# VH-VL binders against q9m1h8, part 34

Target 1, 233 residues: q9m1h8
Amino acid sequence: MEETMAEEGCCENVESTFDDGTNCISKTEDTGGIESKRFYLARTTAFEMLRDRGYEVNEAELSLTLSEFRSVFGEKPELERLRICVPLRSDPKKKILVVFMGTEPITVKSVRALHIQISNNVGLHAMILVLQSKMNHFAQKALTTFPFTVETFPIEDLLVNITKHIQQPKIEILNKEEKEQLLRKHALEDKQLPYLQEKDSFVRYYGLKKKQVVKITYSKEPVGDFVTYRCII
Key: E = the ipSAE of ESMFold2; O = the ipSAE of OpenDDE; V2 = 0.75 times the mean of E and O plus 0.25 times the DockQ between their complexes.

## First folded at step 15 (VH-VL; framework fv_ecleralimab)

Design M4 (at its last look DockQ between E and O 0.75; V2 from the best seeds 0.00; counts 0 for: pae E 2.6 > 2)
Fold by ESMFold2, look of step 15:
Structure M4 (fold): chain C 233 residues (1-233), chain A 122 residues (1-122), chain B 107 residues (1-107)
Amino acid sequence: as target 1 above (233 residues)
Amino acid sequence: EVQLVESGGGLVKPGGSLRLSCAASGFTFSNAWMHWVRQAPGKGLEWVGRIKSKTEGGTTDYAAPVKGRFTISRDDSKNTLYLQMNSLKTEDTAVYYCARDLYETYWYFDYWGQGTLVTVSS
Amino acid sequence: SYELTQPLSVSVALGQTARITCSGDNIGSKYVHWYQQKPGQAPVLVIYDDSDRPSGIPERFSGSNSGNTATLTISRAQAGDEADYYCQVWDSSSDYVFGGGTKLTVL
């Protein structure tokens, strides 16, 4: 007695209704289906993340279904076709690039090849690498040679959008003026603000940098809004 | 590269006025907070004042000794910072530097001009 | 009215370690920045945010900040390190504050 048994009528029927006329072997042959689903989930989360960070994201990309994704990209998508490049809403001259990496180990050579490949992409101010393999510390150090910030996410961290599982507070990143006025108002120094760790999933989702201050607004009825400020460390 | 070039320094009598300019290049001037810092001959560095980017309010702040006498302004179309100095005193004699305060970082000065000398004497 | 205090001068033997202090009330709660200035030249940032180095500044320049004292440390002092050094903070009541400066003499 299992939910799988309730839905497994297809596997036990080999006659005219089975694709390819095979039994459960068809599920084994669908290895590309598992791969395409992982890329679909990660890519959809990446678009949602970029929208939430303030980038111009087409709504069609956010509402794309798995079957529509597979129609466009296939069961084993070509990684270069999965790349995302979108402009910042507040400054369309600034763009972010999302690159989906293969299963090969990520080495200094891999990073240098990527650097060369994107060297003519005008307006890049940030990049996200979606990883399927470990990145050794030399490769991590090589990422610091890019003229912009490079973030990395294991693909597993993008299979679910973490903001969908909790009541999402309103998030506002303070600019330098707003940070200064906050500190003046309370006669504080920035080391006296409550901290939020750089490695925190929330910080990573929004791409927050050290020393940025975020205003977090929680809305609870009937109490009303509760506002806190956190400094990234 | 980033470059800041001050001009307009010279000799002025006490009570007089002078206008300094700082020509900027190599960065998006309109997004930057810009400062004036001075140094009397043989003395230390002294912050004079600043002007914020227009998008962050464009407001000015001044050190107490110059408040009410000095006015900082900017012309983003010309990438130029200005310091209008009125009611000059002999203690205003200094080399005046313009300095960039990074619009995305903390409160420090990463690029400085060469300075322009202002001498206030009778 | 926030004040930073530096010694007027510090001497160091060639190849030795120099330490230049910057004292202020609860300076450890602030980020401290350091500038090097040679005669007739503009200041140059050598340390920011207590301990970070801009590109082009050798690793022998380092900084620390805790309690009421920040320290600029110059290891393996060279003749070219002879200069005036200024600490600087931002303060919520006094805005941008510089220390009085320290003349480093390499013997």
Scores: ipSAE 0.415, ipTM 0.789, lowest interface PAE 2.6, mean pLDDT 85
Fold by OpenDDE, look of step 15:
Structure M4 (fold): chain C 233 residues (1-233), chain A 122 residues (1-122), chain B 107 residues (1-107)
Amino acid sequence: as target 1 above (233 residues)
Amino acid sequence: EVQLVESGGGLVKPGGSLRLSCAASGFTFSNAWMHWVRQAPGKGLEWVGRIKSKTEGGTTDYAAPVKGRFTISRDDSKNTLYLQMNSLKTEDTAVYYCARDLYETYWYFDYWGQGTLVTVSS
Amino acid sequence: SYELTQPLSVSVALGQTARITCSGDNIGSKYVHWYQQKPGQAPVLVIYDDSDRPSGIPERFSGSNSGNTATLTISRAQAGDEADYYCQVWDSSSDYVFGGGTKLTVL
């Protein structure tokens, strides 16, 4: 019965002070940097969208760099300071308001609070809500209580301007005369025009309404321009 | 409130002339397409003609029965639509309505005046 | 020329549903508009673009359009609904076209 004394080899803790200055660059992912960048992109796209919708936009807002944006608004912008309020070029008495919402769930209470907050704004004829969270059905219904049209955009939809993509067609909204001429020229009924869905990103970007007709021009080198018409449904 | 008020109706002999007016208020008249629609006594509605907004070319169109005899015009500075009726016939006897066709919408009449009666009789 | 056909008259009992038809070739490819006209009054738009209601028009008024027939439906008919009703379309060849009108009687 040989008691094999298991020699507990004292593994000497050689404190090898490997001063490996592995700077754990704590990727403190500058969460503030990401947030400020998102707001910068979304706000810039919102200004571009408003310009393209016929609102009066200051060119300085369109040319603002990320660094300048951060200098003005900080790494954690106050949402109220991000708001955009601009007049329509064709009617300066009509203004649109863009409101950036927080990350908190949007409730009826939140919508009512916003309604009270903006009640003193004279000349508002439209509003855009930039959302960072999902809106429940009750909150959506509460938006219909505003005396003007309210549009909602997930912030993700504004991080990139869809019109700046090289392959994007030129979109022109036909006036009533141009629409009539189009229908007459082709002996078409209004409902016989090919459709573009209201949920389409371009339709939303340009704020196109149901039953509007748009001219879409596709430029393909070397073949040239292809033109089509679509009715918004 | 949108208002359209027709005037100038009356009794006229066949071959005579009459000018109707429609005074508009409560909206941007210059942006609206404006129409005349008539209704003979105890009959249905009949489109007479239209004038487009100046921004849309300001052109006029007429129904076949009145073409060459009637002229539609507008004075945007006075918010007034006109219908000049020449070479009037007994068949032109009707209540004449002015009606608005909104610029941003389809081809329908959202507001009507109360009408003015034109009677063509010997 | 494009033509719209309406029945001359429709009768409905009080509280019942009235249906007024407007027939035209391929009318389902057009937008149809409806007007109410009471005796001695101007026409009033009650339905536009087949089924949309102007502000102030009761929900009892509805419209549909398919194939060769558009229909104005008046639910829960009231005595005040007694009127002439006209359908109207725009046509590329005929411009603005009205139906002949339908007299609605509420019994």
Scores: ipSAE 0.724, ipTM 0.941, lowest interface PAE 0.7, mean pLDDT 90
ESMFold2 (binder alone), look of step 15: mean pLDDT 93; pTM 0.948

Design M5 (at its last look DockQ between E and O 0.68; V2 from the best seeds 0.67)
Fold by ESMFold2, look of step 15:
Structure M5 (fold): chain C 233 residues (1-233), chain A 122 residues (1-122), chain B 107 residues (1-107)
Amino acid sequence: as target 1 above (233 residues)
Amino acid sequence: EVQLVESGGGLVKPGGSLRLSCAASGFTFSNAWMHWVRQAPGKGLEWVGRIKSKTEGGTTDYAAPVKGRFTISRDDSKNTLYLQMNSLKTEDTAVYYCARDLYSGYWYFDYWGQGTLVTVSS
Amino acid sequence: SYELTQPLSVSVALGQTARITCSGDNIGSKYVHWYQQKPGQAPVLVIYDDSDRPSGIPERFSGSNSGNTATLTISRAQAGDEADYYCQVWDSSSDYVFGGGTKLTVL
């Protein structure tokens, strides 16, 4: 079926010739459409990020369309329904939780309420908060009291998956034993590896922590693979 | 609360054998590298050996003075670390500590047991 | 085999700053860890990764590492700081290496 869509939405007010600042109903739906699209994009990026970190992610979530998302969650989704909880593939008893926060400022009270809310979730080893508002420094400090790592991402940082916009090399995260063997094999000490900054968006995307080592393999057809190692600092 | 409790120390004649145990609690034992460190009376700390987590190969490494005589093993179902000491010498007389080297930490001992005394004398 | 050298003893007046050194060839390329051991007790980690403090260790404990020398610094020394202190590294050829220990005496 071949159809032409009008991209301009407006309504008219026949009650008055005054410029009374009326809003078009289609813009109200576009406003709701903007919010649902933001959640869709961020949630899809979150699933892709979790898959790339080694979590067991359902392929259906990765291929979900905006229309399918809106059919399930609506154009103004209930935030608690958006939560993601998936197990680590290598250790299914370890789970990560992704929580979409509301638009109100995030305070210590909000963080403590969240902690109580999730206290029955057995096996959580990590959590990601998707933020729509500022988190004050007391709230940030309160996150350190969780028995596991808590990361925060402004929703704007998840509206596009940074790995889709660049040719990415093969990435392998070394465990502690692999790091030790690398250093021993090359007669290197810990501080003699090239560094990758903790604040780098690549580091944040993969959730890498200080002192972890990543093996980066670039495919070079004329010469063969080029391998480099970077230590997070 | 993390706890490490050693047992099995005692008096042994040279050439004898002992088996030490370290009971662990309060953490995921299977993820940790576990070590034995010893201290002769009035002397400093000396690394004895380690066993890596099973996930990272489960291999052992030993300090030169004990290589071939001591064997480290683990039973993750019982959260227990073992040190089998054979062909004991008087210079093996020491307090033996078990120590945790957490997989997320790089090569330091964040928790220690209280130790068990091994005395080797004729 | 990689070696670490510590002074046998260090004295400090109550309330003053103690500095305990750990010397090794190119020790600045390694991360240095420090343990406190009181008589009849197990060692306790007080500094890791050169300068980081475990939870529960007061801010008056600090560390530095550059060149061939790492230093444990204890400011505002207290009587309870009297103990033996050991430095430790991991080395790519020698694995886990401890220094000989330093007895800190608070006068």
Scores: ipSAE 0.581, ipTM 0.869, lowest interface PAE 1.6, mean pLDDT 86
Fold by OpenDDE, look of step 15:
Structure M5 (fold): chain C 233 residues (1-233), chain A 122 residues (1-122), chain B 107 residues (1-107)
Amino acid sequence: as target 1 above (233 residues)
Amino acid sequence: EVQLVESGGGLVKPGGSLRLSCAASGFTFSNAWMHWVRQAPGKGLEWVGRIKSKTEGGTTDYAAPVKGRFTISRDDSKNTLYLQMNSLKTEDTAVYYCARDLYSGYWYFDYWGQGTLVTVSS
Amino acid sequence: SYELTQPLSVSVALGQTARITCSGDNIGSKYVHWYQQKPGQAPVLVIYDDSDRPSGIPERFSGSNSGNTATLTISRAQAGDEADYYCQVWDSSSDYVFGGGTKLTVL
């Protein structure tokens, strides 16, 4: 009958006053930081795209860091200050304008306002609109009223330069002579070439037009280079 | 506005020579491929030859009937296309048109001059 | 050499639809272009790349190309459409080739 005295171990509640200074780091979502970063990436890609299209681009714009960008444009950049206007290398009288649009829906009124704003720009032969919102059908139709070609890019398409991806093939644009030689060499017709659609991301990046031909080189180790040609349709 | 104006047509004897000119305006002439097309009286259109842009080699090609007799040249500083015609034959009697070929990727004539008449007759 | 064949003439009643054909071996694999020529005038491009219209050309003008035959269609024919029409292609062996031309008469 051994009365095993259950020693009630007094668990002394050491109230360790952990002063949980939970500094609620209010995740102030650095929304400004995200926005400035998006514009930085898109603007950088736009300069790269323009360079690759044969426009005269300052190397300083291509090498600009995010920190430097924020120093110049702030965390909430003014859209007008982000604009790019550069001449074509082959014809300095021809300029392209890149316009960054706001987050508001793009309407006919917005397009007309833009048309008025740029009316004093001499030598514009092309324009690129970087979109943060959807454009309605009426606004799209209003773009055709410009005296030059207007291209539109969702900003998301410019956050990454598609040509910098390690797995991307080398793309070379054939001139008319080179295209003719290709067709003659292989006894091919234009319609017999494999095609790329105008909506293709590479086609849009390089600003390729219908009937242009590109040489695409795929490098695969250890097999080597594979070359194909495609016509834009 | 794009304009092409031919000149230099006229009457010439068989075996003679003639030089046609085409003055171009309203576009960057130096970048264009330029062509000569002819039309005999009451007949269809016949391609004569072309000259490519200097940036694309500036080479010339000719239709078989005129090869070795005709020479196409250009002066980009004057925006002028030329057709030197030697050893002319009666069959060369035609209205001669200069025409612009579109830039990269196209093989058709988007603009034509009004033409100049060449008559080869004894 | 590559050759294009057109009918010598086509007639159409005013307001009706004219069709002008251009035949060539595997012409459907080529792009076909069409020119209008009025008497005493230079040719004018009316259709390019089978079916595309230059600026200023009426929607009444349309083109198609398949197999061995391309077709220029002129809907709601007008008196001003009376002209010679030429098809043209580029060929890797023959360069620029014209059809023989078709005289369109509007009745």
Scores: ipSAE 0.754, ipTM 0.945, lowest interface PAE 0.6, mean pLDDT 90
ESMFold2 (binder alone), look of step 15: mean pLDDT 93; pTM 0.950

Design M6 (at its last look DockQ between E and O 0.62; V2 from the best seeds 0.00; counts 0 for: pae E 2.1 > 2)
Fold by ESMFold2, look of step 15:
Structure M6 (fold): chain C 233 residues (1-233), chain A 122 residues (1-122), chain B 107 residues (1-107)
Amino acid sequence: as target 1 above (233 residues)
Amino acid sequence: EVQLVESGGGLVKPGGSLRLSCAASGFTFSNAWMHWVRQAPGKGLEWVGRIKSKTEGGTTDYAAPVKGRFTISRDDSKNTLYLQMNSLKTEDTAVYYCARDLYEGYWYFDYWGQGTLVTVSS
Amino acid sequence: SYELTQPLSVSVALGQTARITCSGDNIGSKYVHWYQQKPGQAPVLVIYDDSDRPSGIPERFSGSNSGNTATLTISRAQAGDEADYYCQVWDSSSDYVFGGGTKLTVL
């Protein structure tokens, strides 16, 4: 069956003698539209995540609409065109790369091919792989051969931005000096702070690493702020 | 490729002064905490002091035996760490190493220079 | 001030497992780092954060830390492992503290 491209729908009225009311009905859409919407949502969340991690992200990328996305990338985007490479605001010589992986199984061969493709990328200090397939044990081990941190996110985890669906406390990541002063002030050693697991979605959203400390401020009306510190483990 | 190259070591009499330099390359020097660590001949390693990155306050801390006599400074435009040593004592005789305490590392030394020998003797 | 104690020397037969200890009051609350120093050379980091290896350090180097003792373990000892080994911590009151060093001899 040939299927016409569906747009924001016009109401289509169908009436019978028993029913004199009608509502707008949706238009059918191409299966490529579902694919482009998934990439749009995931890519938008990735930009928001990178901005919140302290990377320099253009505002235009954060406000891009689905229709604008489709105008640039099409309804079946080429994955290499979706890649994101942005510098860290605090150290512009450090860049992060986001790579959108295909639906094929991710093997050691796939990881090695990616390694070769990026071998000339100067200043790359981190990478995020957006996955549509599970990664086997050998492929996961191959990621450790990169000279920088490689994170993975199933695309499903990026279809919504988790920070917009939960009451969010204020999060401040302590730098090394601030952590040292905290420990000295309270006569504490590194392992004596309360822990936050590396696997937690919140930790993964901000890209926090072991031994980093976050200051979490809960705004408790009308009593005032409640502050706690947690160390990533 | 990370490189740390110390210079300025030599023979000096007790009470004298000496300035050591450490030329750094292959990393973003301004983001690193930089340290001096010394080793008397045939003895163990001893932390001397450090200077934090400028963005984290640029403050210095010193081990008790050298506090008030030694001054650590940095010039981020030249990627150079300095150790000014005043009122030198025979006990200060050692190889002095420049060491990097990377921003992402919590308080260990991932790269060391080859050291420069300071001999304090009359 | 905070102090770390290491044995002066440890001997190991070629191919066997060496264990070098680093003792300190409640050292298990701290992260312990280990350095290898060969004669006439600068120290080299071999273990950080108790048990992690920098790139280029063979997997036969491992570490543990619990209670009052941290241990550097070198499996399948080789002649090239003969060196001085230092443990190091950061302490909230004493800053950077090194152990006295242990000379490992491979026989």
Scores: ipSAE 0.482, ipTM 0.828, lowest interface PAE 2.1, mean pLDDT 85
Fold by OpenDDE, look of step 15:
Structure M6 (fold): chain C 233 residues (1-233), chain A 122 residues (1-122), chain B 107 residues (1-107)
Amino acid sequence: as target 1 above (233 residues)
Amino acid sequence: EVQLVESGGGLVKPGGSLRLSCAASGFTFSNAWMHWVRQAPGKGLEWVGRIKSKTEGGTTDYAAPVKGRFTISRDDSKNTLYLQMNSLKTEDTAVYYCARDLYEGYWYFDYWGQGTLVTVSS
Amino acid sequence: SYELTQPLSVSVALGQTARITCSGDNIGSKYVHWYQQKPGQAPVLVIYDDSDRPSGIPERFSGSNSGNTATLTISRAQAGDEADYYCQVWDSSSDYVFGGGTKLTVL
């Protein structure tokens, strides 16, 4: 009958008052900081895209730092202040408008409200909508009521400029003469050129249209330059 | 509205010369490729020639039947296309249309004038 | 030289569907354009790039192109559709080439 003395081990409550002021830095994810950064990146890419499309862009807008952007627009930018309106270099009477949309669902009502808001803008020949939400079919159809072409970009597609990647090919748009010369030189028809889809990110970035032909130059050291031509479909 | 208006047609003897004009309006003429197309009485359409925009070299091309006899030119300051026809033949009898070619790499005629009649007869 | 062949004439009853063909060697690799010409009038573009319609052209007009034959289709034919129709292509060797034209009669 071995009385197994259950040694009640006195767990001495050493109240070690480690006043470790672990400031729970509540990672209040500075949601404002993230939002402002997204708008900064998207707006910068939009200016670069517009420049590359032949619009007149101020170099100061292209060189703007995130800090400077936040100084001007704040951590929670007003969407209307983010708008870009620039003229085409070849025709200063033609202007493009870039509009940053909110996080709310884009409805026909939203599109109509925008249409009314921009109705006083003279010389608009194109518009780009930067989207933070999905657009329904009815809203998409409402975009066709504008008297000019409206393009849509998810904001995510503008967070990185696709042309700045080191391995990106040089893209040149052929004019009508150059296209004709290309086809004659190779005894080709338009439909015999390799295709590039209209939904392609480069096609969208440069605002290329169906049946345009692009010269694509790939530079690979030490092999040199490889040139190909593609028709937009 | 795009408008093309031909003028200068008429009666001419074989071996004679005639100059046609096409006045353009309603678009940026200087950027357009411009063409002449003809239609003999009761016959089909026949391409005569073209002139490219100055920005794309302003070069001219002609159909084989008129090559060396016809000259296409343009005055962008007047929005006017010309067709100088020399050494005219009876086979050149036709309604002559000026036509616009689209800017963006297409090879078709989106606008036509009403035409002007050229009659080559002895 | 590149050549396009069209039938001389096509007849269609009122309200029926007319089909006008344009034949050429490997024409399916080219874009085909169509023009309507009424008596005493200039040609009017009715189809471009095989199947696209200019603004103001009725949806009754459609185009297709494959193999060696392009087709202009006019659905629900109207008396006002009676005209000559011309196909046209661009060719790297022959430049701008027209078909011989087809007279459409609406009965």
Scores: ipSAE 0.737, ipTM 0.941, lowest interface PAE 0.6, mean pLDDT 90
ESMFold2 (binder alone), look of step 15: mean pLDDT 94; pTM 0.951

